# Ledger of designs, part 20: VH-VL binders against q8vl04

Target 1, 152 residues: q8vl04
Amino acid sequence: MKKQERQRYIKRLLSSNEIERQEDFVKLLRAEDIDVTQATISRDIKDMQLVKVPSATGGYHYSMPVQKQMDTEKKLKRTLKDAYVSYATQDKFVLIKVLPGNGPALATLIEAMHYDEIFGTLGDDAHVLIICKSLAMTLELQQKIQRLLSDH
Below, E stands for the ipSAE of ESMFold2; O stands for the ipSAE of OpenDDE; V2 stands for 0.75 times the mean of E and O plus 0.25 times the DockQ between their complexes.

## First folded at step 9 (VH-VL; framework fv_gimsilumab)

Design x6 (at its last look DockQ between E and O 0.19; V2 from the best seeds 0.00; counts 0 for: pae O 7.1 > 2, placed apart)
Fold by OpenDDE, look of step 9:
Structure x6 (fold): chain C 152 residues (1-152), chain A 122 residues (1-122), chain B 107 residues (1-107)
Amino acid sequence: as target 1 above (152 residues)
Amino acid sequence: EVQLVESGGGLVQPGGSLRLSCAASGFTFSSYWMHWLRQVPGKGPVWVSRINSGGSSTYYADSVRGRFTISRDNANNTLFLQMNSLRADDTALYFCARDSSTGSGSYYFDYWGQGTPVTVSS
Amino acid sequence: EIVLTQSPVTLSVSPGERVTLSCRASQYVSSNLAWYQQKLGQGPRLLIYGASTRATDIPARFSGSGSETEFTLTISSLQSEDFAVYYCQQYNYWPLTFGQGTKLEIK
């Protein structure tokens, strides 16, 4: 597997898991039939500038560089909360309706999140159309959207 | 022959915990997404949780999120559901089900177990 | 959530008869609709997925049709082993949802 692809996968793992140790990445990746060593993961962690953040249980877990990603997500959540009207799905498509003037900004924020589920996005004045990579990814993205909307 | 056998069900008081297991055989367990569903007698099944092939991704129904944990042991072909903070409305027959596709989810289920009963009552 | 309404709730039929079961979705679900058979004391068995594709080892007498919001499961000639409860399930939206079921019973 190429480095960039592996790192995208690592990012996805971080979004779905609270990972405490480098060896946990290795285990998770190998469980997905991705051959990787701890040394490789160590390099990826450094390259990706992953940081350890406190866990609710008193330990630490890895996270994407906190400031930029968190700022983007925070802005995304705020934009959704302020402008959201509705969303619907059809096969690989997710259509988000927003208050006029908010479509392009929302589309940009969604793109900035680099969600693995998304093939591409288009935005007009009052809509964001998301094209997912598969039906399965559409359902996964729905979960993500719901979490954003529900503050979970 | 594909076989899924659930176990671990029983009677528990509200607030209690149970751990369900599903023993899988007859297929490459580690290649499939797995699901838990539950069913109240006389009603249709209700989706509870899913886990991807490697166990790196899990999702839950709103009704169980934060209380239930799905996990798997691919080396031993076993799926688990840790149920904490159980409530009366968790009472149901719990099924282990295989997602029909390999590598990714299709979100329909081609094989089901016979179910294990969970009763939450004071 | 998507509500799937099945009709009829119960159907009394005899072996050899043609049976048609309906499933209506509260919203568009494309062709992302599956049908299951569940016999007493057993887990569900997948019959149809993608609205019209038979699952592996499912007899030809079972067929599915429909799209968007209206779906039908047809048994061309009912066999004695077909008496059971039948469920439809959509997988176009979270959460995944099932119909309330249609019970086929012997007349």
Scores: ipSAE 0.016, ipTM 0.624, lowest interface PAE 7.1, mean pLDDT 90
Fold by ESMFold2, look of step 9:
Structure x6 (fold): chain C 152 residues (1-152), chain A 122 residues (1-122), chain B 107 residues (1-107)
Amino acid sequence: as target 1 above (152 residues)
Amino acid sequence: EVQLVESGGGLVQPGGSLRLSCAASGFTFSSYWMHWLRQVPGKGPVWVSRINSGGSSTYYADSVRGRFTISRDNANNTLFLQMNSLRADDTALYFCARDSSTGSGSYYFDYWGQGTPVTVSS
Amino acid sequence: EIVLTQSPVTLSVSPGERVTLSCRASQYVSSNLAWYQQKLGQGPRLLIYGASTRATDIPARFSGSGSETEFTLTISSLQSEDFAVYYCQQYNYWPLTFGQGTKLEIK
């Protein structure tokens, strides 16, 4: 069986089961008529970057990395640290000035955070315009931006 | 009976430090954003700092940022303002104030203390 | 930063009179304006928020009006306990700012 096809089956098994041991992957795959060695499973675990996380019942089980949200916030803080110049706010608008070339990347990161305060975000080469849903939400967003900046 | 009582003010030399306290009673302190404001006699209040209900988010006026630290102890219903590197222009009457809304704040203040005076003079 | 300019600075009046105090903002602040009363030796007391909404336990003789940049506080029949300094405060733009006050004195 192809590596790609086998790894899809492993991903399906993880979505349906809490799997604690590598040999459990072999057993479950064999129940699906997929005969693999433990050495093959060990390589797949490494290639897929599976991690062990705590189980609700105690012990640990394998899981796919769930890093998109944490990675986005880390990238946002880093991009602000590296590119931030200033910001201004007026009514529902927050305008962030950045070093040239950084606007679209920062706008994408802000959108990926899915802040409830934000109606929309646009970036040009050196600016990010954030449009907030209300004045109160603009005030709250100003505080979030200050916190992201103050951790540097 | 909502009550806010400030303490810890006094006379201090430039460069010195003071810690202000605000004892709260008559309401669920941990549900409210809290603020510090200050007032020079004959002038309007000036906003200094705020802290959210859980204490995880703080914000400061530019004139005090980096010198003052707001904090709270929800177990003992107390708000604090640590004031370092004091300057003559920090001289004022300092007020503790409750934000009028629970949760996300309203940014106007329905209860204030009577104030504690701070004088910074050589 | 939004500057709030109050007028008059001092007003001498007698009990029973109708008084009107003004607050002008340097930029549009919608209706995000509050009024406070402060007596000597005391902290401010919230009277009005949202430009026109009376706070809890505030007598009906106090009313607020206006929007955008021009706001008024009216006391319809002045009582002896109403002699104080009155402040307006905006919460439309960060940071929050207050006016310089109007002192209401007994004639």
Scores: ipSAE 0.072, ipTM 0.568, lowest interface PAE 4.6, mean pLDDT 86
ESMFold2 (binder alone), look of step 9: mean pLDDT 94; pTM 0.959

## First folded at step 10 (VH-VL; framework fv_gimsilumab)

Design y1 (at its last look DockQ between E and O 0.02; V2 from the best seeds 0.00; counts 0 for: pae O 2.4 > 2, placed apart)
Fold by ESMFold2, look of step 10:
Structure y1 (fold): chain C 152 residues (1-152), chain A 122 residues (1-122), chain B 107 residues (1-107)
Amino acid sequence: as target 1 above (152 residues)
Amino acid sequence: EVQLVESGGGLVQPGGSLRLSCAASGFTFSSYWMHWLRQVPGKGPVWVSRINSDGSSTYYADSVRGRFTISRDNANNTLFLQMNSLRADDTALYFCARDSSTGSGSYYFDYWGQGTPVTVSS
Amino acid sequence: EIVLTQSPVTLSVSPGERVTLSCRASQSVSSNLAWYQQKLGQGPRLLIYGASTRATDIPARFSGSGSETEFTLTISSLQSEDFAVYYCQQYNYWPLTFGQGTKLEIK
């Protein structure tokens, strides 16, 4: 079984099971007639960047890294709160103006969000230029920016 | 013929709830993004909410976020707006509207219903 | 928020006249402007999008022009069915906004 196919199955197991131990992955895969070693599962966990998250039952279980995404969004919201000045849009371009020195940090955080609307992002000292995939997607990106600028 | 027909409006007290429906016909409903807008007499329309083709993505005006829920039933060609915690400034004529483009949302509206009135007063 | 200011507020005209309605945006909206016609008891009808492109089945007497902050809707020979309220709408900036309307009345 190829690495990509095995990891896709592991994602599906995580969506339907609370898996606390690496041995549980092996058991669940063997029940589906997929024979893997614990060493293979350990490498998959590292490759997929799986994290342990509190369970409703009081223990911990493996999960996709949603906490890392939430931390990135919090940093992006804080950076906008601290440095945002304005933005303008033209066709598929969105140009965000920030206080001097903040462009690279903002550009990095926007890239880390992996917004589907964005083709590419460039920053200089006081600006971030976002190139969207289409005119319509600039409006959808604006929706996301406005939500991040909200007070809650 | 493209047709959109709203229903479910009425008189409610502040804090009450209403569910608006929009029956669509004459086009492939599941291919289009759909919107709700509202209009106070004598003023221009105000955008309220939208939902993409399969219902996986929604967005709301700040004034209604957290109180209104847009949804769709593509099997029955129907758009919905669940309105909770209604306030006097929600009083308006409510329209459903079709986004002019299939796919990613163009945000101008080629077909509108005739509207359903909502009045929120004590 | 982009404010769209329409002028005149009300215009009294006779059939056959050439009519020009204005829409001014508080900042540039490029060419992302639409025009709608609304009759009493009906929903709006899309006339123009992209500032100048006529929507499907809109008569040739309707035309749009302008860009950035200044836009016009022209009706070249007014027909009796053209008496209505006309709205402009921008879709360049979030949130979407509409003008307050121009009412076109029979003189």
Scores: ipSAE 0.473, ipTM 0.790, lowest interface PAE 2.2, mean pLDDT 89
Fold by OpenDDE, look of step 10:
Structure y1 (fold): chain C 152 residues (1-152), chain A 122 residues (1-122), chain B 107 residues (1-107)
Amino acid sequence: as target 1 above (152 residues)
Amino acid sequence: EVQLVESGGGLVQPGGSLRLSCAASGFTFSSYWMHWLRQVPGKGPVWVSRINSDGSSTYYADSVRGRFTISRDNANNTLFLQMNSLRADDTALYFCARDSSTGSGSYYFDYWGQGTPVTVSS
Amino acid sequence: EIVLTQSPVTLSVSPGERVTLSCRASQSVSSNLAWYQQKLGQGPRLLIYGASTRATDIPARFSGSGSETEFTLTISSLQSEDFAVYYCQQYNYWPLTFGQGTKLEIK
């Protein structure tokens, strides 16, 4: 299994389970016929920047880095507000035009949000090109961009 | 354990109104997009409406647009569907479903309720 | 809207048999296809997404394949608990649409 697919699976496990230890990830994945070692899981946890949060019944469990995502979103909103010129859509493509010098930074922030709608992003000096995974997802991404621009 | 429990279904006359509820538990409700779907016995599910995590964005099937309103109360982990101007062809079992992605729409559904029946008849 | 046509409508099979279900799209939906299992009196359960990725807690005997307009769900060795109706669903275009379903019944 490729790393990206495995990490997506880990994210899904976190959405439906309170996982306390790295060994628990290994057990859950192996139960799904996914061969993985604790060393691999440890690397994934670091790469995904998982954090431990308190459980309602006591102890701790792993969670996605919600605070970091919130901070990234704040930066994304600010950058977009400061640099935004226009955007257009064509099929699976979203083209955002920004003030010169802001394309790469905006592309980096968008990528850091890990939106499921996005296949990939490219940024030049004054543009960000977003490739969506489907036409339906392009529509959702447009709405997401609009919300960011309106401070929602 | 993730659970979704629908309620509010029943018998109503054409032109009438119903309000469906879906009680969610076992997950961070405010982090997920939610959907309503309906199913006629012996047929496949039909998508009805979706709402994003904070309720700022909604979308509807053409057949219900202008008549149905989807909303949510994140403080009480509850999803709603206000149905007005009901017609006979709205008769179905109504499901609430969780979108599979956290904070985004994946547009496939990893958890469903058991459904609440709605019958529109004179 | 995208029309998904499933075949066969009904399939009579015995436990232990290999089962293959088909889903055909009226136009390309890339790999944005999901499969569900629905038992009598229950809501649907997600089996496969992205045409070939198995959902969490789904037995390894379930697998999905295909792309564009032709898709297949395979059960390598049918178990007694697998008798149900199976639906495919596309999420490449609005509105989201489902197939009419294939019913697996005991021979």
Scores: ipSAE 0.070, ipTM 0.667, lowest interface PAE 2.4, mean pLDDT 91
ESMFold2 (binder alone), look of step 10: mean pLDDT 95; pTM 0.961

Design y2 (at its last look DockQ between E and O 0.03; V2 from the best seeds 0.00; counts 0 for: pae E 3.2 > 2, placed apart)
Fold by OpenDDE, look of step 10:
Structure y2 (fold): chain C 152 residues (1-152), chain A 122 residues (1-122), chain B 107 residues (1-107)
Amino acid sequence: as target 1 above (152 residues)
Amino acid sequence: EVQLVESGGGLVQPGGSLRLSCAASGFDFSRYWMHWLRQVPGKGPVWVSRINSDGSSTYYADSVRGRFTISRDNANNTLFLQMNSLRADDTALYFCARDSSTGSGSYYFDYWGQGTPVTVSS
Amino acid sequence: EIVLTQSPVTLSVSPGERVTLSCRASQSVSSNLAWYQQKLGQGPRLLIYGASTRATDIPARFSGSGSETEFTLTISSLQSEDFAVYYCQQYNYWPLTFGQGTKLEIK
């Protein structure tokens, strides 16, 4: 199984389970006939920046990095508002024009948001090109950009 | 355990109104996009409407736009569908469904309710 | 809108048999296709997404394949609890659309 596919599965497990330990991920994945080691899961947890949060019944369980993502979103919103010039869409492509010098930083922040709509991003001095996974998702990304610009 | 329970269905005359509810439990409701779909017996599901996590963005099928309104109450883990100007072809079993992704829409549905029936007839 | 055509409409099979269901799209939907199982009196259950990724808690006997316009759901060895209606769904274009379904019934 590819890393990205495995991590999507981990994310799905987190959405429907309270998982307390790394070995519990391994057990759950193996129950799905996915061969994985605890070392691999440990790397995924770091890569995905999972955090431990208190459980209602006591103890802790793993969760997606909500606070980290909120901080990143604040930075993204500020950068976009300060540097934004225009954007256009064509099929699965979103092209954002920014003031010179801001393209790479904006692209990095967009990547850090891990939007499910996005296949990939590229940034040059005054542009960010976003490739979406589908036309339907391009529409959502446009709305997301509009919300960021409108400070919603 | 993730659970979705629809309610509010019933018999209504053409031009009438209904308000459907979906009670969610077993997950952080406020983090998920939610959808309404409907199904006529013997046919496949038909997508009706979606709403993002905080309710700031909604989208509708052409057949219901201007007549239906999707909304949510995250404090009470409840999804709503206000249906106005109902007509005969709105007759169906209405499902509440959770979008599989948090914070964004994937547009496939990992959990469904059992449905609530809506019948529009004179 | 994208039209999804499933075949066959009905399939009579026995437990233990290999089952192959087809879903054809009117135009390319890339790999943005999901499969659902629906039993009588219940809501649909997600089986496959991304054309070939099995959902959580779905038995290994279910598998999906295909891309663009041709997709297949395979049940390697049919179990008694697998008799139901199966739907494909595309999420590449608005509006989201489903196939008309394939009913698996006991022979």
Scores: ipSAE 0.084, ipTM 0.642, lowest interface PAE 2.5, mean pLDDT 91
Fold by ESMFold2, look of step 10:
Structure y2 (fold): chain C 152 residues (1-152), chain A 122 residues (1-122), chain B 107 residues (1-107)
Amino acid sequence: as target 1 above (152 residues)
Amino acid sequence: EVQLVESGGGLVQPGGSLRLSCAASGFDFSRYWMHWLRQVPGKGPVWVSRINSDGSSTYYADSVRGRFTISRDNANNTLFLQMNSLRADDTALYFCARDSSTGSGSYYFDYWGQGTPVTVSS
Amino acid sequence: EIVLTQSPVTLSVSPGERVTLSCRASQSVSSNLAWYQQKLGQGPRLLIYGASTRATDIPARFSGSGSETEFTLTISSLQSEDFAVYYCQQYNYWPLTFGQGTKLEIK
């Protein structure tokens, strides 16, 4: 079976199951008449960049990177809803003002989004300074921020 | 020679729909971000929407979000704007415009079409 | 949203004159300002970006200056083809905004 076809089956399994162990992938694929080794599954996990996220019942399960980013985006929207005050931009800097005590949480969530526009962030108690890679990318980041704020 | 030609404008009743097209020639369309803007006579242009080079990213002015859809066909060098639930204040001359840079958005526009008029009236 | 206020609204001048058009921003836009020319029945034409950089194939008689909140477009020796409406546009803050325009008319 081709690697890409097998990896599509792995994606389907992840969408309908919480899978904690590599052995469980092998078992579930065999139930669909796909015989693979654990070594093959280990390589697929690396190639697909699967991540482990907390399960509701304790422990961790495998997930696609997109699902982890969606969970982070939901938290980012909520943090902005609760704490956002204003922002300003100068050249390739974006300075976000928040209610006191919220800077570290916001900075952490922005870093977890891995936005391509961002070179780096610094935060204090009531501000997050974002340094973008270029002026053009600062405008792209502003669009993302405004979309997040408008969904509130 | 870079050329942008809009079409598809017309007279429509409130609640109606129109689809605008913009035919591009004289440059590598697939490398450029594209925009729609509109202009009421006697006033400055107003930005409406943009789409990146491969169509994977779009963004809309708040006044049209949820009603308008920007898209592109890079094989046929054509930009589109689907306009639904039209309102009287959507009446304007609509322009397509090329973003001045490749690979990212510069948000100033080095080439514009001549515009296609849209009138929303009972 | 950033408001760009252009002055004068209309300017009547003769060919050969030096003209200066103003654009004032409600907040600093750094140097992220463009100027456009629009003739009747045509789309805008980019003249200046970055406050002072001439776009491709723009004649040297057009020049831009300013930063932060105050910007000018200067036409050093007005030609007959320069009678048009001129707009400034900022691209420092989202959303993008344009000025209301200055109409340059033959006297």
Scores: ipSAE 0.357, ipTM 0.719, lowest interface PAE 3.2, mean pLDDT 89
ESMFold2 (binder alone), look of step 10: mean pLDDT 94; pTM 0.960

Design y3 (at its last look DockQ between E and O 0.03; V2 from the best seeds 0.00; counts 0 for: pae E 3.2 > 2, placed apart)
Fold by OpenDDE, look of step 10:
Structure y3 (fold): chain C 152 residues (1-152), chain A 122 residues (1-122), chain B 107 residues (1-107)
Amino acid sequence: as target 1 above (152 residues)
Amino acid sequence: EVQLVESGGGLVQPGGSLRLSCAASGFDFSRYWMHWLRQVPGKGPVWVSRINSDGSSTYYADSVEGRFTISRDNANNTLFLQMNSLRADDTALYFCARDSSTGSGSYYFDYWGQGTPVTVSS
Amino acid sequence: EIVLTQSPVTLSVSPGERVTLSCRASQSVSSNLAWYQQKLGQGPRLLIYGASTRATDIPARFSGSGSETEFTLTISSLQSEDFAVYYCQQYNYWPLTFGQGTKLEIK
């Protein structure tokens, strides 16, 4: 199994379970016929920047980095508001034009949001190209961009 | 354990109103997009409405646009569907469902409730 | 809207048999296709998403394949708990749409 696919699976496990230990991830994945080692899971946890949060029943469980995502979103909003020029859409493509020098930074922030609507992003000096997974998702992403631009 | 429990269904006359509720538990409700769907017995589900995590964005099927309103109370982990100007063809079992993605929309549903029945008849 | 046509409408099968269900889209939906299982008196349960990715806690005997307009759900060896109605759903276009379902019943 590819790393990205495995990490998506880990994310789904977190949405449905309170997982306390790394070995619990291994057990859950193996129960799904996914062969994985604890070392691999440890690397995934680090890459995904999972955090431990208090459980209602005591102890701790792993969670997605909510605070970091909030901080990233704030930076994304600020960067977009400061650098935004225009955007256009065509099929699954969203092209954002920005002031020169801002393309790479904006693309990085968009990637860091891990939007499920997005297949991939590319940024040059004054542009960010977003490739969406479907036409339905392109429309949603367009509205998401509008909300980011209008939010204070 | 993720749980969704619908309520508020019942019998109503054409032109009447109902308000459905969906109580969510077992997950961070405020991070997920939520949907309403409905199903006539013996037929496939029909998508009705969608709401994003903070309620700032909603979308409706053409058949209910202008009559139904989806909303949510994240503090109380509850999803709502206000149904006005009800018609006979609104009769169905109504489900709340969780969008599979956190903070975004995948537009497929990993958890469903058991449904609440709505009957519109004179 | 996208019309999803499932076949067969009803299938009588015995435990242990291999089962193949079909879903055809009126136009291309890429790989944005999900499969659900619905038992009597229950809400649907997600089986497959992205045409071929198995959801969490779904037995390995369930698998999905296909792309564009032709999709297949396969149960390698049918178990007694698998008798239910199965639905496909596309999420490439608004509005989201479902097939009419295939009912698996005991022979």
Scores: ipSAE 0.402, ipTM 0.780, lowest interface PAE 1.1, mean pLDDT 92
Fold by ESMFold2, look of step 10:
Structure y3 (fold): chain C 152 residues (1-152), chain A 122 residues (1-122), chain B 107 residues (1-107)
Amino acid sequence: as target 1 above (152 residues)
Amino acid sequence: EVQLVESGGGLVQPGGSLRLSCAASGFDFSRYWMHWLRQVPGKGPVWVSRINSDGSSTYYADSVEGRFTISRDNANNTLFLQMNSLRADDTALYFCARDSSTGSGSYYFDYWGQGTPVTVSS
Amino acid sequence: EIVLTQSPVTLSVSPGERVTLSCRASQSVSSNLAWYQQKLGQGPRLLIYGASTRATDIPARFSGSGSETEFTLTISSLQSEDFAVYYCQQYNYWPLTFGQGTKLEIK
């Protein structure tokens, strides 16, 4: 697995888990059938500039720097508002229609948000197809999209 | 036989709080997502909140988010709705409802209770 | 928000008659539509989901049809216990919405 792909998995793990120790990254990645050493994880932590933030339990856990996450969300809101045309949903699918040329940029930003509702996202020139984990999560993802399109 | 029985409704002043309960029986409560809905007489129901099977994930309508808290006690087969900062437009008959699908939810509801009335007025 | 418009608002009929209730969506909801029956002092009872699939223990006289924007609930031979208010609900778009109801009353 390439470094960039592994670091995307690490980012996903951080969005879904409170990870206190480097050993826990290795354990969680191995559960996803990704076998890496702790030395590799230590290098990834440095390269990604992960920080330790306080946990509710009184300890610390790893997190992406807050500024990078806020910047991604701001870009997503702007891109969606600028390029959005409509969306439709079917079963576990949400299909967003966008102005031509904007699909890949929107798809990349949606992937960078690591929403728990999403199984996967594909974009072509004028569409973004989002595959959700369940019918209920498809409805809940729609609320997130509507909030991103609003002034609130 | 599946049964859901709501309780804890009543009259409360604006800004007040109320806690609703829903006693579940006749099914494996711990395997189902549970919901709260509310209904003003003469109108269709309005969805309020849901909680997944183990209580690890909750979701709320925009109108109640930040004010209402859904929770569950699987050991005692009970669903709760804590309602804070109540407003006049929260006045309704409140139902608990079972999601029709185990595991991942469906957002349509195969069993409902009888409802418990909540009135918010001066 | 998806508006579900039910018609008629009230329908007066006699037992034994065939009854057809309509639900129209403001945009396509695919087949993600449910029908409920509600009697005075009771919670709703799920009749139909997926536009046409009968819920558990629902008598065969209830049937649903339609897709996209136009849906019907049919009661083929009305029984005395069928007088109630009927609601449709869509679960294709957030937020979830219900129709305003059709009251089925005895003539």
Scores: ipSAE 0.307, ipTM 0.712, lowest interface PAE 3.2, mean pLDDT 89
ESMFold2 (binder alone), look of step 10: mean pLDDT 95; pTM 0.961

